VH-VL binders against Apolipoprotein N-acyltransferase (lnt). Designs and how they scored, part 16

Target 1, 229 residues: Apolipoprotein N-acyltransferase (lnt), of Prochlorococcus marinus subsp. pastoris (q7v0g7r236to464)
Amino acid sequence: WQTNMPTREKTNFKNQFINDKLISAQKIALSNDAKLLITPEGTLNNNFNLNFKSKIRMLAGGFRNSKNGLRSSLLGYQIGDKTYSSFIDKHRLVPLGEKIPGFLNIFSRGLSAVGGIQPGSDSRFFKWKFTQPLAIAICYEITDGFKIRNAVKSGAELIISAANLDPYPRKLHYQFLSLARVRSIENKKDNIIISNTGPSGLISEEGKIIKLFDPNTEQNDVVNPNFSI

## First folded at step 4 (VH-VL)

Design g9 (from f12 with heavy chain Y100G E102P T106S, light chain S30Y; framework fv_flanvotumab)
Fold by ESMFold2-Fast, scan of step 4:
Structure g9 (fold): chain C 229 residues (1-229), chain A 122 residues (1-122), chain B 108 residues (1-108)
Amino acid sequence: as target 1 above (229 residues)
Amino acid sequence: QVQLVQSGSELKKPGASVKISCKASGYTFTDYGMNWVRQAPGQGLESMGWINTNTGNPTYAQGFTGRFVFSMDTSVSTAYLQISSLKAEDTAIYYCARLGEPSWGSEYFDLWGQGTLVTVSS
Amino acid sequence: EIVLTQSPATLSLSPGERATLSCRASQSVYSYLAWYQQKPGQAPRLLIYYASNRATGIPARFSGSGSGTDFTLTISSLEPEDFAVYYCQQRYDWPPYTFGQGTKLEIK
């Protein structure tokens, strides 16, 4: 589900509005026989709770409160869950103070989007009981080929790239898509990309764009990834 | 020093209750789940369940629901196992062991407590 | 529930010999299998994780292999301190992660 919600306004949406949108998205996914619903980075509000039991497995971009502070995460919901039962946190891309302007600027902008966001584990490997193992890249993590390659070495069969690129320049959207293609090629794995306003779609293990969603539109559509022989 | 230290051995009568502690040090308590493993005399290792230290939610393996309760206290980095209405078949060494989240790729039992012997005898 | 079956139940060997221990899963666990060593009076110790990776401080004579349902722990040349009980554990399913019943490695 490409949500096409403006970044500035999305953070201020009430719990009830997001619940209504998720019910609609899940109904559409189920009517199209989808097995997994994936949302962009930061789709859910901080302290978000479902007011219904999930009808489909879902990976939702949102926030997680931990003892070490607020984490930006991809949250896993099983069928029947009202609260997430699994998660993977956005990790630290570079040490604080590193002099790489582009990387540091993007990292700092992400940290300031919601005050107090803390980095999580640097592992990009996500094992979910009834799903193939996944390699997860949240936003600029797609730049770290070493961490994604390690997740694939650990058994990940599909790359998921979840982002919210609305606050960033158009050139960065092109760079994101290009990096996603490189990750697919170097790992011989398909990549599902989901972003708030785009790009979103499916890239093959050979770096070909199999399906690309229309940018700046809300789309609930199904993609079917392929795996190596 | 990264370690798990468990409370001392217990000798109890049938029908009594026992509470075992497992104190963590040298790492962030909430970053790892805490698992409980039982080993009866002369038997193998049996997984009892775990407690999610981020949420406080326990998950019990089949056969360990009801009389067994997992709890924790984050302020002292300690996990607890309570067993009520003790039976002779509860006689065992009980271990705590830390477990990373599946999403981290570090979900090995890489750190174990020394074990607590619980003897239930009349 | 994933069931792990270890064989043999007891293996009697002499120091210097090669030990081969087997673990079979009731369904595929990919490479999400670990091996533990337990000496009398001690807590278990992690030997091998992700089927073939040696844990920190574990001697090179220990190696793990296999994937899917069939796994092997090999000790290339037994030392006196290696006579212990060995357990396999799957970590593919949701916690709690189940153990095999154990293989006792004893001196001949």
Scores: ipSAE 0.005, ipTM 0.435, lowest interface PAE 15.6, mean pLDDT 74

Design j10 (framework fv_iluzanebart)
Fold by ESMFold2-Fast, scan of step 4:
Structure j10 (fold): chain C 229 residues (1-229), chain A 123 residues (1-123), chain B 107 residues (1-107)
Amino acid sequence: as target 1 above (229 residues)
Amino acid sequence: EVQLVQSGAEVKKPGESLKISCKGSGYSFTDYWIGWVRQMPGKGLEWMGIIYPGDSDTRYSPSFQGQVTISADKSISTAYLQWSSLKASDTAMYFCARSEDYEGWLEYAFDIWGQGTLVTVSS
Amino acid sequence: EIVMTQSPATLSVSPGERATLSCRASQSVSSYLAWFQQKPGQAPRLLIYGASSRATGIPARFSGSGSGTEFTLTISSLQPEDFAVYYCQQYYDWPLTFGQGTKVDIK
């Protein structure tokens, strides 16, 4: 699900509005016989719970509280869950200032816009019930080819790239797409990209764009990667 | 006061078409799923499919996909089950039942059932 | 599809006796399990939803337990009106599936 919700307005959305949109997105996904619904980075607010039981497996971008502070995550919902039952936390790059390329600096500074985020595990390997393992890249994590490659070496069969690129210039959106293509080629795995306003779609193991969503539109659509769920 | 009322018994010959109905009353029809369940004589319950009248989202059991069509007319709070060409093996009692959507406790549990429509197909 | 298996096929008990009915799922359905009662000539009636929650109007002698793949319906003090076939149903995943039923005969 490409949400196309403005970043400013999104932070002011009430949990009821998000719940209504998720019900709609899940109904559309099921009507198209989808097996997994993926949302962009930061789709769910802190302390978010579904007011319904999830009808489809879902990987939702959002936030979770831990003993060590707020984490930015992809949250895993199984069918029947009202709260997430699995997660993978966004890890952060070590901020070295002058030794980080400007591109990476812009992304790392964007992370600070959401106060109080704690870094998570650096592993990008996500093993989930009844699915093949996934390699997960949340926003700037797509720049870390070593960690994505390590997840694939551990058995990941598909790369999922979830982002919210609204705060960034359009040129960086194109760079994100280019990096996602490189990750698919070097690992010989399909890559599903999902972001708030785009780019979103499917990239093949050869780096070809199989499907690309219209940017700056709300779009619920199905992609069929070479992956068994 | 919440009720599902089904159409009357049908006696048909193989090859004939048939459309049976399930009318909801006493509740918001577009906020609940309507499922169809078959019970062959002396046998157990088989789920055939389900429809959400609010947007016509329809799901079929693999065993019944292509065999029947499920539809709904929300203007008259009625769901339908239809065959284009009946077989003797379609002889059964057919039940409709509602399932609460996103309101919480009864999601996908069939809480209210119709009285059943007996369909007899014989040559 | 998730296969639901009930046991026993037939259970014969005396009035006032405890009846225990089992339902097994071929894979985990969490707590998304319902129990239905069907009396001769009638439509099924919801007894239990969410594996253990009693439906409105259902007598306290009916109780459900279990989670994952193993579920039990218990009738603590069987009454003559409890003569019926009982079905379990998972509503965890598509397609929805029923067990084959357990017939309860009162001695």
Scores: ipSAE 0.000, ipTM 0.415, lowest interface PAE 18.2, mean pLDDT 76

Design j11 (from i8 with heavy chain V99I D100E F104W L105Y E106D, light chain D30S Y32N G50D S53T; framework fv_iluzanebart)
Fold by ESMFold2-Fast, scan of step 4:
Structure j11 (fold): chain C 229 residues (1-229), chain A 122 residues (1-122), chain B 107 residues (1-107)
Amino acid sequence: as target 1 above (229 residues)
Amino acid sequence: EVQLVQSGAEVKKPGESLKISCKGSGYSFTNYWIGWVRQMPGKGLEWMGIIYPGDSDTRYSPSFQGQVTISADKSISTAYLQWSSLKASDTAMYFCARIEYEGWYDYGMDVWGQGTLVTVSS
Amino acid sequence: EIVMTQSPATLSVSPGERATLSCRASQSVSSNLAWFQQKPGQAPRLLIYDASTRATGIPARFSGSGSGTEFTLTISSLQPEDFAVYYCQQYYDWPLTFGQGTKVDIK
């Protein structure tokens, strides 16, 4: 699901609006026999709960509170869940004022705009019971080849790259796509990219763009990645 | 034609094990939940649990957790309900039913098996 | 768990009459409610889902209404084949729960 929702404005949306869009997205996914629905980073507001029971396994970008502060996460919903039952927290943050390349500097500025967020576990490995293990990169984490490689070495069969690139210049969108392609090539794994305003689609283990969604539109679609079995 | 066909009636003694089956045909077995429902003689319907055959994700009603095991073999489109040690109180008709994938909250159990009568007596 | 209570336990009606069956949930189930018909020796048959939507092949004389905690199944002109036990079921929350049933009997 590519949401095409402006980052600043979506924090002011009522939970009803998000619920209505999720119901529509799940219905489209189910009508296409999808097994998993993935949303971009930051799709759900803090303390968000579904007003319906999830019909499909879902990895939704959002925020969660922990004893150590606010976390930016991919929140896992099993079929039947109204609240997330699993999560993987965004780990990679950069200090303010550090001398870094322009690309990374833009990501640093974006993280600074989300005050109060805390880094989570550095593991990028995610697995539900009886499902294929995943390597998860949330926005800036796509730059950390070592952690993604470790997830693949732990058994991850697919890379998921979730982002919200709305606050960033358009040239960064292309750089994100290029990094996603590099991660696919170096790990020999397909990469599903989900972002708020694009790019979104499927990249093969050879770095080839198999499917790409139209940028700046709300759309759902089904992709069938190859698993190494 | 979409069908669920259950195994035949069983007569058992207390303490014996039993495994009954529910075979789906005419649809994609791995894309729908299968639920098990108990009906004791002269009584109403009780939910026992559900299973998603595609990944064997299973959920039990609290009163049946630990009392039975629900499983599925997707290679032969068959779901199972199993007891390790039967009790006289397990005497009942057992139904399996398909939960329509597009509408767990939109639709109910739209296809039912014919039922398996289990009688447990000494 | 959500407790479903049906009333009356038994309803005696003559063919051609209107039958009205009630179902109450112990907490809101929104519109996530189904109605089933069961005849002696047979498996249950889905009649209504989403509180008011008729299942495929179900005659127009069957109608469902209600939301939240109060639900009604109405059979507008009861036919001989409609004498059966009727169950409501919520699918709003786990565990899924049935009502105890209403037997529609011939007068």
Scores: ipSAE 0.000, ipTM 0.414, lowest interface PAE 16.9, mean pLDDT 73

Design j12 (framework fv_iluzanebart)
Fold by ESMFold2-Fast, scan of step 4:
Structure j12 (fold): chain C 229 residues (1-229), chain A 121 residues (1-121), chain B 107 residues (1-107)
Amino acid sequence: as target 1 above (229 residues)
Amino acid sequence: EVQLVQSGAEVKKPGESLKISCKGSGYSFTNYWIGWVRQMPGKGLEWMGIIYPGDSDTRYSPSFQGQVTISADKSISTAYLQWSSLKASDTAMYFCARVDYEGYLEGMDVWGQGTLVTVSS
Amino acid sequence: EIVMTQSPATLSVSPGERATLSCRASQSVDSYLAWFQQKPGQAPRLLIYGASSRATGIPARFSGSGSGTEFTLTISSLQPEDFAVYYCQQYYDWPLTFGQGTKVDIK
């Protein structure tokens, strides 16, 4: 689900609106016999709960509270869940540095909607009741080829790249697409990329773009990745 | 075959308690809401409330909040509607139905046969 | 709560004629609208869900249309078994609400 909900306005969306959109997205997914619904990074507000029982397995971008502070995560929902039952936390935050032109503005736009985000585990390997283990990259984590390669070595059969690139210049959107292609080629794994305003789609293990969603549009669509052992 | 089977007709006096049942079969009982609908003699249909048997999450229509208790026992795939003290105005046909509250299914596609409750002195 | 209003209260039609029943929601319910048929002494039967999709086993003469706040149920050629009370119901938001019903009587 490419949500097309800008990051700066995310805090203005009420939980009722997000629940209504999720009901629609799950209905569309089920009518197309999808097995898994994936949302972009940061789709769910902090302390979000579904006001309904999930009818499909879902990996939703959102936030969770831990003893060590707030985490930006991909949250796993099983059929029947109202709250997530599994998660993988974002490890790589935007690099810190005073000398990068526009750095503070880029950092603030990307993180200010949910202040106090703490890094999680550096492992990108996610084993869930979805039978294929996954390699997960959340936003800037796509730049860390070593960590993605380690997830694939651990048994991941598919790469999922979830992002919210709305705060960043369009040139960065295309750089993330290019990096996603490189990750697919070097690991010989398909990559599903899903982001708030784009790019979103399916990249093959040869780095070929199989499907690409129209940027800056809300789009629910089905992709069928190839798995390799 | 997917079906809901309700308990038999009841004749009660005002002030008595009553618990009627709705047993589901042929589907995953914990994956669907079960709702209760009242139909007074010669009148239309009124939603009373719904329950999700998997965790007993229950929602009542405002007109029925505090008047009845809806519960479920997922181990025997049965939902219940209960009154602590019946009134003559509770005389009605009561239906249970499998409900699509979230819009994932075909609406109320499975109904019980109904339980007639008569309350008179 | 979302109020469902049906019109007319009673519709008298001859067998073989077209019947059109209306249902209005007090606010948008998108396409989360169902139509039910009820005959005396029987449980309601689902006819249409999602405003326009026929339920399994429902004859082609029954069709639903509309979205948002205005909905219609059309019976293109009324058969003797179609004389019944018809209810619309929204399942967009809680509490779930029925219309008051339209009785389709033989003329």
Scores: ipSAE 0.000, ipTM 0.418, lowest interface PAE 15.9, mean pLDDT 77

Design j13 (framework fv_iluzanebart)
Fold by ESMFold2-Fast, scan of step 4:
Structure j13 (fold): chain C 229 residues (1-229), chain A 125 residues (1-125), chain B 107 residues (1-107)
Amino acid sequence: as target 1 above (229 residues)
Amino acid sequence: EVQLVQSGAEVKKPGESLKISCKGSGYSFTNYWIGWVRQMPGKGLEWMGIIYPGDSDTRYSPSFQGQVTISADKSISTAYLQWSSLKASDTAMYFCARVPYEGFLGEYYYGMDVWGQGTLVTVSS
Amino acid sequence: EIVMTQSPATLSVSPGERATLSCRASQSVDSYLAWFQQKPGQAPRLLIYGASSRATGIPARFSGSGSGTEFTLTISSLQPEDFAVYYCQQYYDWPLTFGQGTKVDIK
């Protein structure tokens, strides 16, 4: 699901609005016999819960609270879940995208992390109950070929690249697409890319663009990677 | 017919505990959220929180978080609103209402379409 | 939270007249707005949802309009049974919030 939600809007998008959009996206996915719904980075607000039970397996970009601070994550929802039951946290932070406004007070509270979003584990390997293992890259993590390669060596059968590139120049969007293609070639694995305003689509294990969504549009579409679910 | 029936009026002293009920009938109780609304004497409506009886998923309005407990027993199609220690400021009419959300098909979340008759709670020394 | 403000606080009208009630949201709620009627001693009753859709059993004289931050409930020809307090409610975001109400009383 390419959401095409403007970055200038609050990251606290209205929970009812997000729930309504997710219901629509899941209905479209189910009507097309999709087995997995993927959303861009940062789609769900902090402390977000579905007001319905998920009808499809979903990997949703969002935020989660941990005892060590706020994490930017891909959140895993199983069929029947109202709250995420699995997650993988973003390891690499983009400096201009994810600082909290209160950074000046960080030292007065004994905080050691810069801003409120903390990096997670450096492993990009995601083992999920009903799918083959996945290699996950959230935004800037696509630049780290070694970590993606390690996830594939550990058994990942598909690369998922989720991002929100809206605040960045078009040049960086093309660079992101180019890097996603290189990762597919290096690992001989398909790569599903999903971004707020684009690029989004499917890249083959040979680095060919099999399907690409129109940029700057809201689009729900199905891609069929070389992957068993 | 679809209806919500609430427990009778209560007169309590500050510091006492209280649990009032809202029983649903004529529909699938586990498929709809139940909401609680407070109306203080001569005042407007205030949203307290909602519960989904099928799995007891509960959401509170920030002003009522920690003030009350909302629960449900799906085996008897009944939702509850509970205070551990009443205050004089809890004197109000309390309504329960069904929140129409056809969750299975991902339907539109409306407003409250079926209401209980209300439970008057009076807290005085 | 989204603050809902209704105006006027009290509206005095004669039977048969048109009544127009306003509701303003502190931020856009798109069309996720409902209207309720409450008569003395009774529970509220759903009139309109989705800003403009009449609930089941609601007479055609009730109509809703608006989107974003400005909403209107119109009663085209007020009947004696329509003298009540009317509340708007947004369901765009949690927590759900009501306006303070507009009392429609007899002139």
Scores: ipSAE 0.000, ipTM 0.402, lowest interface PAE 18.7, mean pLDDT 75

Design j14 (from i8 with heavy chain V99L G103P F104W, light chain Y92D D93Y L96I; framework fv_iluzanebart)
Fold by ESMFold2-Fast, scan of step 4:
Structure j14 (fold): chain C 229 residues (1-229), chain A 122 residues (1-122), chain B 107 residues (1-107)
Amino acid sequence: as target 1 above (229 residues)
Amino acid sequence: EVQLVQSGAEVKKPGESLKISCKGSGYSFTNYWIGWVRQMPGKGLEWMGIIYPGDSDTRYSPSFQGQVTISADKSISTAYLQWSSLKASDTAMYFCARLDYEPWLEYGMDVWGQGTLVTVSS
Amino acid sequence: EIVMTQSPATLSVSPGERATLSCRASQSVDSYLAWFQQKPGQAPRLLIYGASSRATGIPARFSGSGSGTEFTLTISSLQPEDFAVYYCQQYDYWPITFGQGTKVDIK
């Protein structure tokens, strides 16, 4: 689900609005026989809870509290869940107290939007009960090919790249897409990309763009990745 | 057969408490929402709220929030609608119905109880 | 909340004639619209769901159409047992809301 929600309004969004949009997105996904709904990074507010029971498995970008502080995560919802039952935390944060290289400095603008985020586990491996394992990259993590490769080596059969690229120039959107293609090629795995305003779509294990959503539009669509055994 | 059976008619005075019931049979009670609908004499249908018996998740229509309590006991496949203090304006027929509320299913309320008439008079 | 408006309030039809009932939503409900029939002293009976799908046991003379905000229930060749009040209901968003009803009466 490419949300196309304004970044400046995210912290002021009422939970009702997010719930209404999720209901609509799930409805569209199910009418197209989708098995999994994926949202961009940071879609859900801190302490968010669904006001309905999920009808589809969902990976939603959001935040969770841990004993080590606030974590930026992809939150897993099973069918029937009102609160997430699984998660994978963002690992790569911008280093503090150091000058950030030009390319990475652009990414730091997004990471600073919600202060107090702590790094999570460096594992990019995610598995739900009864599903194929996934390799997860949240925004900046797409630049760390070694960690994505380790997830694939551990059994992941599909790469998921979730981002919020609104604060960044259009040139960086192209660079993000290029990095996602490289990850697909080097691991021989399809990559599903989902971001707030784009790019979003499906990249094959050969690095070919199979489907790409129109940028700056709200779009719900189904992609069929290849689960290689 | 799938059916919902409601408790019998009630006659009460203003200020009294009341709890009416809706018992499901012939299906998995914990896998469906139970909704409550009010119909005042000579008027149309008004949605009151719903409950998912499996975890007692409850939602009220804004006009009924704080006026009634909806609950369920999954061990006996029964949902309840209750008032702490009845008013004459609560005089109505109350229906329960089985539904899958979540809007991505392509059907509404498919099984209804027979109704419970509640009369509140001095 | 989504407001459902039905028209006409009362429809007078002779047996064997066609009846057409309208239902309008204040905002799009896609196809998540149901039609119910209620006879005096009885619980409502589901006729149509998903705007156009007939419920189990409902005669072919009942048909539904429409999407978004405009919906129609059509009863072809009205039978004596069809004189009742008909309600539309959206189940797309909370709270679930009903129209005010259309009474189908003998001309």
Scores: ipSAE 0.000, ipTM 0.407, lowest interface PAE 17.9, mean pLDDT 73

Design j2 (from i8 with heavy chain V99L D100Y Y101E G103S F104W L105G E106T Y107E G108Y M109F V111L; framework fv_iluzanebart)
Fold by ESMFold2-Fast, scan of step 4:
Structure j2 (fold): chain C 229 residues (1-229), chain A 122 residues (1-122), chain B 107 residues (1-107)
Amino acid sequence: as target 1 above (229 residues)
Amino acid sequence: EVQLVQSGAEVKKPGESLKISCKGSGYSFTNYWIGWVRQMPGKGLEWMGIIYPGDSDTRYSPSFQGQVTISADKSISTAYLQWSSLKASDTAMYFCARLYEESWGTEYFDLWGQGTLVTVSS
Amino acid sequence: EIVMTQSPATLSVSPGERATLSCRASQSVDSYLAWFQQKPGQAPRLLIYGASSRATGIPARFSGSGSGTEFTLTISSLQPEDFAVYYCQQYYDWPLTFGQGTKVDIK
């Protein structure tokens, strides 16, 4: 799944519209025998619930309320769920008042488009019921090779990179893809890249691009990664 | 044993409020969507909306948004359809139905209530 | 919304003859289509779901076919109890929509 929707417009969509998109995406995924559907960062609104029971395991970009404030997350839905039963929170936020390198400054401006976000756990390791362990990078977390490497050391068999690159210049979209490729190579793990408007595809453990989606077209496509033995 | 039982016929005047019911039995009521369907005299079927009783998540057909309220009380396995102010054009047979989910592409409304006739006239 | 159009409005057939009812969607609904039978004063009864699968207890003389935008319900040898109004319904997208119905009458 890849969507070409601007960040600002996406956060204002009605829950019914989001449900319609998810139903369509799940139908396409299931018709292609997919085991997991992954959506871009920020696909769901805060307090979102499915108006149907999920037919496939899904990791959907969205928001989660915690006692310490609003979190940006990948929300996990099992088959039969109407509300998420698992999550992994985005950790990397740029501190206020810090001078940062140019492209990181641009990433922090993107985060500002969805204000009110609080950082979550620094662990990028995700173990879901009945699935293989995953290493998760949400947006510019892909720049943190140390955290991704730690997730792989903890047993992650696949890297998932979920982003919303709409706020960023097109040049940085390709830099994002390059960073994802480096993470795949250094950890010898496949990487699934899902983005709202940037480059998307499957990158092998050797860093080879196996499946690249057109960044100018909305796509619901199937990616079947090979887990390491 | 698995059934939906609706409340009895109603005769009302324009401007009056009304709440009709649909009670499920013989299955896990909170785990299935309940839909409401209107059939005006001599006319076809039209969907009004649907509710998931487990969390009261409700979705309306655009034609009925703001015209009616759909609700459910899971403690007594009952769904409701309500009007704050009836109009003569609300005269119709109202059916409730359960959405059964076997798998994707095999979702269907397999269980229907007997219907509630609502007559609104001055 | 997806508009469902049924034809003919009325179909006159004799007992034992084949009846063929058509249903058209304004856009593709893949195979997410159901057929219902309704007799006067009664609730609708599910006949077919997924365009071609018979519901439990439905006689073999009822069959559905089609995909995308064009669908057909066939009754291979019409019985006296089959004279009723038949509705198609898409469940591909919200809002759910029914066709206007086809009345199957005695010739």
Scores: ipSAE 0.000, ipTM 0.416, lowest interface PAE 16.5, mean pLDDT 73

